VH-VL binders against Protein RESPONSE TO ABA AND SALT 1 (RAS1). Designs and how they scored, part 39

Target 1, 230 residues: Protein RESPONSE TO ABA AND SALT 1 (RAS1), of Arabidopsis thaliana (Mouse-ear cress) (o04515)
Amino acid sequence: MPNTSSSQSFTIFVDGWLIRHRYFVEQLMCASSLDETNRISLEEQQSLVAQFLSHCLQYYQEKFASVSLAGDNVFTFFCPPWFNSYAKLILWVGDFKPSLVFKLTEVSVADLTRHQKDRISSLKSETRRKEREVMRDFALVQQSVADPPVMLAARRVGAVGMVDGEETDLEEAMEVLKAGMAAAMNNADQLRCSTVGKVVEILTPPQAIKVLRTIGQLHLRLRDRDQERA
Key: E = the ipSAE of ESMFold2; O = the ipSAE of OpenDDE; V2 = 0.75 times the mean of E and O plus 0.25 times the DockQ between their complexes.

## First folded at step 13 (VH-VL; framework fv_ramucirumab)

Design k34 (from k25 with light chain Y93L; at its last look DockQ between E and O 0.83; V2 from the best seeds 0.79)
Fold by OpenDDE, look of step 13:
Structure k34 (fold): chain C 230 residues (1-230), chain A 122 residues (1-122), chain B 107 residues (1-107)
Amino acid sequence: as target 1 above (230 residues)
Amino acid sequence: EVQLVQSGGGLVKPGGSLRLSCAASGFTFDDYAMNWVRQAPGKGLEWVSGISWNSGYTYYADSVKGRFTISRDNAKNSLYLQMNSLRAEDTAVYYCAKGDTHYLFETAFDVWGQGTMVTVSS
Amino acid sequence: DIQMTQSPSSVSASIGDRVTITCRASQGIYSWLGWYQQKPGKAPKLLIYDASSRQSGVPSRFSGSGSGTYFTLTISSLQAEDFAVYFCQQAYLFPLTFGGGTKVDIK
């Protein structure tokens, strides 16, 4: 069986995941409707929120598993083929920027209490700090590739071939890079999940449903390939 | 001083009900998620239930789902656990536990109540 | 559910000894792990949060390390008051789960 690359396997997973995702988004749309006739119970709202969060978590769990096994294919996850051109422009470490959730919250929820706003503000500051940390770590990983020994080895490969031992050094450097990149991706994904989860907990279930709807819709838009043909 | 003081518990027959209470002091109660953790005699710790700061979200272990209800009264700085349809397997010391963060997840339990013994026996 | 496996289940040590307890998660939990100490007849006490952060008032001889699926609690020099049961706890996903515990006994 042709060893499907980790990215290919993940793409297949995403196709199935998107089917379920659409269903959830529809449910969230219905639940967020102002029509009293379509209002679901608080318990049902809580259940819907929990199910959707679980659904989202499954995505990142599978991604984590795929990234961990990707080897050289880890780089593909930084510019994923399952995203459309628009998505690629706004990507931060392979997906949406965690702090985007706050903008989405602001657009989705008009009736935040003062207490909620304060909590969100604090969370936003924390999230941004963590984003910077992720980026610093990512930058350090990238800089490691530019280290003189690695660069010298790379130059020699192009000119005269690798000297004995240099191949090993380069290979080691690449492994460090791959591992660092994978770690950065995982940290970013964790921050995404964490941020969404925390926002949800700050909000009431009805408010959360509105935000999750928006997030869900965004995910669909980022993966819609048909928009590139128009 | 940050403190959790528990009350309730006792001996009950299978199928019976009990209500546990936990009174909080020394901190802003509605800033933190609250939890119940239990420990059967001579056994390890088992998370039972958690409730968000505003009661918007509740989580339960599968072992107690549908039988136990966690609730809180922020005005009274109090946490509750209503336990219905009690079983012998529910016999344990129950602890009220405060999260160290505002959230139910990504939190450790930094403050614990003294524990309350619940015994379910025929 | 995330299963937390502690090792060893029990350890006998002397005062001054270095004691290491491990906790393995059935899946990655990043750094969302806490360590607790429990003495007989008492409630658990938080020692370490976020895998490596020491709780206020906890002696420096206690340290936590690890990420992902493998975590370690280390007591650098065991003291008389450290004989207890230790638990790890994951805070990543619901239901929250504890390890089975490690009993540290006097040799």
Scores: ipSAE 0.787, ipTM 0.893, lowest interface PAE 0.6, mean pLDDT 91
Fold by ESMFold2, look of step 13:
Structure k34 (fold): chain C 230 residues (1-230), chain A 122 residues (1-122), chain B 107 residues (1-107)
Amino acid sequence: as target 1 above (230 residues)
Amino acid sequence: EVQLVQSGGGLVKPGGSLRLSCAASGFTFDDYAMNWVRQAPGKGLEWVSGISWNSGYTYYADSVKGRFTISRDNAKNSLYLQMNSLRAEDTAVYYCAKGDTHYLFETAFDVWGQGTMVTVSS
Amino acid sequence: DIQMTQSPSSVSASIGDRVTITCRASQGIYSWLGWYQQKPGKAPKLLIYDASSRQSGVPSRFSGSGSGTYFTLTISSLQAEDFAVYFCQQAYLFPLTFGGGTKVDIK
């Protein structure tokens, strides 16, 4: 619509999403703290896992739509204002690195079977390979344009010293870069969704609840403004 | 050879129950998620249900949720679909299917059973 | 639920024609799309997985492309055995969903 940029619209979405996110994290904490005699049913645990994953996928669905419409605003998604200063230093293509989930699983789950360990090990190798592919593909886009940050700055500042032919060449290069940035973001998000979903499916519902609790808590910490001091 | 051999099916009255079976061979069954897909006469394909490798997660189409139960027995390399409270609109050929990946999502169905007809009529 | 819309619903074509079938998703599904061929009285056969990867044994005249919300299946030179119904299928969100199908008939 005419009164909201796609990055501003997404920031508003994130505010509402975080309210729901806190609710889900509380549900995951409650479910993971119950002893064996008071544990909710397996069906209820499966439902909680499905609901949390759906909640997370709503975030990425809205992000996908917003990035597709971003135009000049695509750069905002690489340094997003909805993350705190610490989080911005550790981002991989605008969000967490997919392979982080394996470290979170190690700290959250103590009772993996041998079969689960083997499947997780295989998935970790596959995920790291795909992470490299995402970075390689984006690097090729960067190589196809001369000076991406300079080109962006030149476009925003105006054309001091620019002639008509040079401005057209710069605009074409910037459009290639923007398309490449959007593609990189989409590919990274695809790998994030793929990796979390596959880890969850390898785990039992009680194990998955512990991992998703840890993921949910981390996401809250990455957006906690009280930790932004400089 | 990777095969899915189906059994069960038949004619049942509305409100009745039926259990479909699917026997797998030629692959490590307990590494793979399994699915049921149906096709009403003259209609397209509808995914019905899926179950993860260790039965930890089950999913259902809204049209069958609460009435159908997917299960598996990894010791017998077998997949099942328990169908309760059957309705006329459940009339279809039912297929069991294996994905090209181990997972319920990010997958396409690379091996299908031959299908079994379920007819729900008075 | 993710709606998968195929077009055209049917096409009449001759041997040797190039046929393109389009599948649109109601939201982004990344590259998680499969294409199937189904002949009368038979189970569906997987042609393409992951939007563009050809299944083993599928002739090279079949190709898939697309990502996000728009996908195509192309048959570069239609053969007699290609007259069938074709379905797309998304693998992103449950419930998994299929397109309505495209019937490819002899002209």
Scores: ipSAE 0.769, ipTM 0.898, lowest interface PAE 0.8, mean pLDDT 87
ESMFold2 (binder alone), look of step 13: mean pLDDT 93; pTM 0.950

## First folded at step 14 (VH-VL; framework fv_ramucirumab)

Design k35 (from k27 with light chain A91Y; at its last look DockQ between E and O 0.01; V2 from the best seeds 0.00; counts 0 for: pae O 11.6 > 2, placed apart)
Fold by ESMFold2, look of step 14:
Structure k35 (fold): chain C 230 residues (1-230), chain A 122 residues (1-122), chain B 107 residues (1-107)
Amino acid sequence: as target 1 above (230 residues)
Amino acid sequence: EVQLVQSGGGLVKPGGSLRLSCAASGFTFDDYAMNWVRQAPGKGLEWVSGISWNSGYTYYADSVKGRFTISRDNAKNSLYLQMNSLRAEDTAVYYCAKGDTHYLFETAFDVWGQGTMVTVSS
Amino acid sequence: DIQMTQSPSSVSASIGDRVTITCRASQGIYSWLGWYQQKPGKAPKLLIYDASSRQSGVPSRFSGSGSGTYFTLTISSLQAEDFAVYFCQQYYSFPLTFGGGTKVDIK
């Protein structure tokens, strides 16, 4: 078929999204650099936070649609071309690990109240549990397809013979794996969005702007080219 | 017993104001986001507004933005909705609601107030 | 805004019937969907949260399913107390939105 694959269409979307992302990071940097006397209004801070979160949500909504239509291209989302080589070494299920946001909060915010600290600690524990659940569920999918159908098909590739049913079994096993990969990606992305949103809600708007600035800056670094290109 | 008890409704002329109150008991009010939902007579449910646990974030439906103000007093375990510039379209039963989680999103409303009727007419 | 389209708008059914109500989101909401029952003059009552989890005290004849954009509430054997209006509601993103409701009436 002559249609662009869902991963290629998503790569094009990311290019436009990154332009808007740089704009938002600049706005967050400006807002966080002002002292208390010159700070933009609380309403403006709340609006900037909401706009940035909506911008991030658009990314994952487009990704969800693309992964759902991916078929064979789901593997590309685990090794995504829109991340540089350094970023690929540290990815978790094709993107940042949700619990990274807690370290970024710690680096970005110096004035957490005790109540905020308690709520963040509880959320951190919950997030780490959910991370383990995502990995456990994906590992179970990998195990369910690994030995019988794949190993029989691998033996057949190394030998001469025509057995139609074994080729069909490999195809069925690959479809199960692709579905499991898509589910793992969607669950991971949901956890990413959920965790950032909950951290922001625990924080005041001035605190949230500092954290979102740090998150936004990191994500730009993860997408910078590895070397100069023309 | 987790309970939300409402007050403050009534009849008001267009352009007028009312303040709705919702008193909470049986849970740690300070930990939870709170919401208002309304239902016009014979119609469906419409989310109106929400407020985070520490009032740091407030959200409004487009239909009420700029006219309604959600607030809370955690010392009094109370949620409020200040309703200004009221219109006939605002006529509804107003419910306060608590989520099953602490947050404004990813939470279903598991406890509702009894409802307070607001009627806007001449 | 995520629009929630609920179907059917009304159904007439007899005690013992199986009733299925559907709810479609205009974009993906994962499983962040709840189902509510409302009787005349009363506040809504949560039945199902997170698409498929029954709230405590809700009879097992109520079940929910779905994810993404398509969701169902099923009443496996309708009882006299089940004649009410049912609403779905997404709580994935603001503004939080409800479906238009489904009135379940006795035949």
Scores: ipSAE 0.726, ipTM 0.867, lowest interface PAE 1.0, mean pLDDT 86
Fold by OpenDDE, look of step 14:
Structure k35 (fold): chain C 230 residues (1-230), chain A 122 residues (1-122), chain B 107 residues (1-107)
Amino acid sequence: as target 1 above (230 residues)
Amino acid sequence: EVQLVQSGGGLVKPGGSLRLSCAASGFTFDDYAMNWVRQAPGKGLEWVSGISWNSGYTYYADSVKGRFTISRDNAKNSLYLQMNSLRAEDTAVYYCAKGDTHYLFETAFDVWGQGTMVTVSS
Amino acid sequence: DIQMTQSPSSVSASIGDRVTITCRASQGIYSWLGWYQQKPGKAPKLLIYDASSRQSGVPSRFSGSGSGTYFTLTISSLQAEDFAVYFCQQYYSFPLTFGGGTKVDIK
């Protein structure tokens, strides 16, 4: 019963978070507009970038707290009810692939300097390496499902029902699996946040705003339930 | 001047081996991914292989995977393609090509070697 | 693999003519497309990168446009030295792939 309350709490958080997210995306859209009337000062641009990054970070912090501190079911985040069916197909370890940010940068920014391109190239290589590491770790966790404790429990459930001691073993095995999945997801989330942060550091505030706008819009598309009907 | 100068190639029987070389000059060689592209006589271009600046990553076309090996010596500013188990369909002019950006990732090629002809025939 | 389809395979034109070559990708590749010129017995030369960025030293008569799955190379006024084969290339993902080429010959 306590797990339902925590899941509800995160869902409530996401609902509020999405309202704020939409507001930020609108602000980013305005700030990136070619219309001079909508241009804001450099300082204001920097502030907007910082605020949006903080907003995104808050999501992952709350996600971490929900799973690791409150004990929410980590499996929910691998099939999030707040994502549309399309988003679920493109999920990488519970969210978007970190390296996607580089493609989004390419489509959002047309005036990258050579120096910026070089730095982005380096960052991209590093990010891809780290993605592989996360994937390996996650694969190991997935393979653990075939470990003897889980397999024995699965065999017995089909034949004679679970004896009192076997239920405990299965529960323990499941907890280990959940813990492993949570750890992998946390590492992935850290990589996501780090990658976006580092990209922003390479970019000018106007460039960053364009990329963050695209990222923000993508998040909205992933959560848009109306796209399931299309 | 930025340039790539190729050597190697020639005539070989099916099942034979060849090694191609590409010497780079005029740029910081170890900052860039390098590639091989081939062109069969009267045909289009085909990407063959790519290697990262530090040799940490290599990529191959399916047509050459398991038979060809790309390598580099940054101290010598040189790129290599070891070709084993050569087939008639491998007959082509082979080009070394430099990426227009640092490191190994998807890129266009801004500098090309002069090409080396490889002929595989019985 | 991403297939790149060029059209036309060949075009005959006169000096001063406007020439347009198209390239279609089998999937969306955003702007990760390059254009090359190849003369007989020579290596390809990069003309356009990132769909619309002109390489250094390339004449202004060459221009690229497009995004997603449809791309165009335009020669605004064909010159004598422009008779060659042109290739598009995607570098959205490995394996890197080229179009089949377009031969521009003299009418």
Scores: ipSAE 0.000, ipTM 0.526, lowest interface PAE 11.6, mean pLDDT 86
ESMFold2 (binder alone), look of step 14: mean pLDDT 93; pTM 0.953

Design k36 (from k31 with light chain A91L; at its last look DockQ between E and O 0.86; V2 from the best seeds 0.79)
Fold by OpenDDE, look of step 14:
Structure k36 (fold): chain C 230 residues (1-230), chain A 122 residues (1-122), chain B 107 residues (1-107)
Amino acid sequence: as target 1 above (230 residues)
Amino acid sequence: EVQLVQSGGGLVKPGGSLRLSCAASGFTFDDYAMNWVRQAPGKGLEWVSGISWNSGYTYYADSVKGRFTISRDNAKNSLYLQMNSLRAEDTAVYYCAKGDTHYLFETAFDVWGQGTMVTVSS
Amino acid sequence: DIQMTQSPSSVSASIGDRVTITCRASQGIYSWLAWYQQKPGKAPKLLIYDASSRQSGVPSRFSGSGSGTYFTLTISSLQAEDFAVYFCQQLYSFPLTFGGGTKVDIK
């Protein structure tokens, strides 16, 4: 039985996480709006960046724990109830596409050095390559839904009911599918975290704050349910 | 040959200060994050600090935060660890370590210095 | 902080033996795990990165596996030069943390 309790647990986590997220976004906005003369210290900037990254990592850590440790239904994360309709359109393997960070960087930072641009370009290429790999793996998992054990089980459930042993086969097939989906999602999440972390390291703290602000704001927009009523 | 050569260790009293140095050669120093790792006698490894390629970011273990300062001079291909307010528990062999990638994040340490002994004793 | 727990703390083995060392993380760390070998009086040497990728120059008898919270280092056939202490390290978040180490001794 899909542990409905675990999905609820993650949802509860997300609610609390979002409260903290809004706080961080506000801090990032404040920090990014300050002129050069009124900027917070470099140490404070570094601290803010580190805290926000940790905050983001906590989300994916909990996500991992929910699916891989607690046994929550991985399918929930591919159609998350906490995402609005717009977010669902741009979802890539359960969340934002890792390479989106590069676009967000481009729009957030106008004063990139040549060296930074080169590093970002290199990282972008690598990230895209890894995205393709994740997508391939994910596609293979999706194709497995059409495998004979699953299809046969689906056909029989509609006609004669499941014969003894077929239910077990279906359950096993579903477990394989879930495991595959979880693995793909974990790889994607890892890539997301890696990409953001590496981009931040290429940037100066002030630049990073701008990018992280944009990322944070985007996350809020993706989860804002009130936009669906407009 | 890629190598890290360390210097600056020694005996110091509690509350004293030391500065460790690590000279890099055989690779583009400013392309890589650098780290310090220490090992108390007969104990395991403890990460101490890391610094990004351009010094934009520094990280510290809680045990050394506020007391130690990691820095680098890319023009000199050198990594430093300023250690202040030293304690007996800081007694260890300190290693400088190069990341295997350009980043601090998710990087393993593929090149190590020879180690420098730091002894804090009254 | 992420705690890394290694098991066993020590193992006695003979040349040619298969040796398995495990590392558990207190949290999920995906594949961001490294393995190191340290010989007495020497600096650690990187063996495995990304949980399963073998560092250049490392013999094929060394292999890493695992993801999430459970990881394994395997020496398929122990050689004389493999008697050392082995450490795992998580690379997921700061502070970076190491396992307690596993000493591989000659039986």
Scores: ipSAE 0.808, ipTM 0.906, lowest interface PAE 0.7, mean pLDDT 91
Fold by ESMFold2, look of step 14:
Structure k36 (fold): chain C 230 residues (1-230), chain A 122 residues (1-122), chain B 107 residues (1-107)
Amino acid sequence: as target 1 above (230 residues)
Amino acid sequence: EVQLVQSGGGLVKPGGSLRLSCAASGFTFDDYAMNWVRQAPGKGLEWVSGISWNSGYTYYADSVKGRFTISRDNAKNSLYLQMNSLRAEDTAVYYCAKGDTHYLFETAFDVWGQGTMVTVSS
Amino acid sequence: DIQMTQSPSSVSASIGDRVTITCRASQGIYSWLAWYQQKPGKAPKLLIYDASSRQSGVPSRFSGSGSGTYFTLTISSLQAEDFAVYFCQQLYSFPLTFGGGTKVDIK
């Protein structure tokens, strides 16, 4: 009845969010490119980091609300129209893989202390373990609905007619799958937010600005409209 | 034993200043974010401020922003809260707290100081 | 700011009763929720972290559940030492907001 689905409403939100995102990426690029003489103050660096993280949290807050209301539209969040064709090749549970942030840190920051390296190494191990847990939990949901409902449907098709309750059994299985998909997305997003936030906190503000610049630039490329060489 | 021992409370007039201290022992203080939480007499808990392990990031409740400054000295295993421009509404017991993880967010407060009373009277 | 609404504000219960306290967040906070117990004149004591994980030394009668915006703390069989005030706290975004508290009193 209404023409605005939760995924369509989120797509509209993302358009506005990307305008703000481009602004923040420009600020991060400027701050990371300044020489020693022109470097912004530590207070300004801290503020820029906080503002960018708040901007990212706003995205995930809106996504959380939209996924929670998605119903059949939850599938759209796994192949989202707000990502371009290249991005869809590397999606993990509908968005970037949390452990990607460690690669981006390695290429963005050259001056990690030994203490920071040890912390990042420990966090990387923890993050990879949690990634496996997200996938394992989602796989278990898929198994639980595919095996029993398929077996019930196959046995009932062997009978001549459909009886009351067969469509209800399939509807129940679909609801379990949709709930499991929403839970997987939420768990994945929680891990994404957790991992980026923890990496930033391990880093100094100047280091964090470099990493967030790289993350922001990558996310723009993953969300910009598709272009092949013209 | 993991301990947080507080000091620096007392009575002060509105507009005055006070500095709270929290001395840590029994854990690697340098690895942990630290927090301040307050509780007005007979009231609930209010998070006041937090600081990251290396002081790179500080956060404040809106009610204290611009008036309070959190800091730490990792060489002395000490956390501080400088409170300026104090108001009657700042009257509370102030607690320092350590999280169960190293981080400012996603961490529950598993060790608390004994509390320091701050009274701001007209 | 994220509002944390605890319900009820007060509960009268007898030893052995099952007590359930709820905490609702004004927006999604994943599982980043803690529960604390506080007795008069004492600092709060952590009971539950990550919404459902029991802190070391906390009796098994305490359990937490929930994710997103709705959370519960359950005391399965109330003991004399459990009469206290209970607080939830979100740890998702600053400021790290506490709920208003739930006083559990002896009936």
Scores: ipSAE 0.720, ipTM 0.877, lowest interface PAE 1.1, mean pLDDT 87
ESMFold2 (binder alone), look of step 14: mean pLDDT 94; pTM 0.957

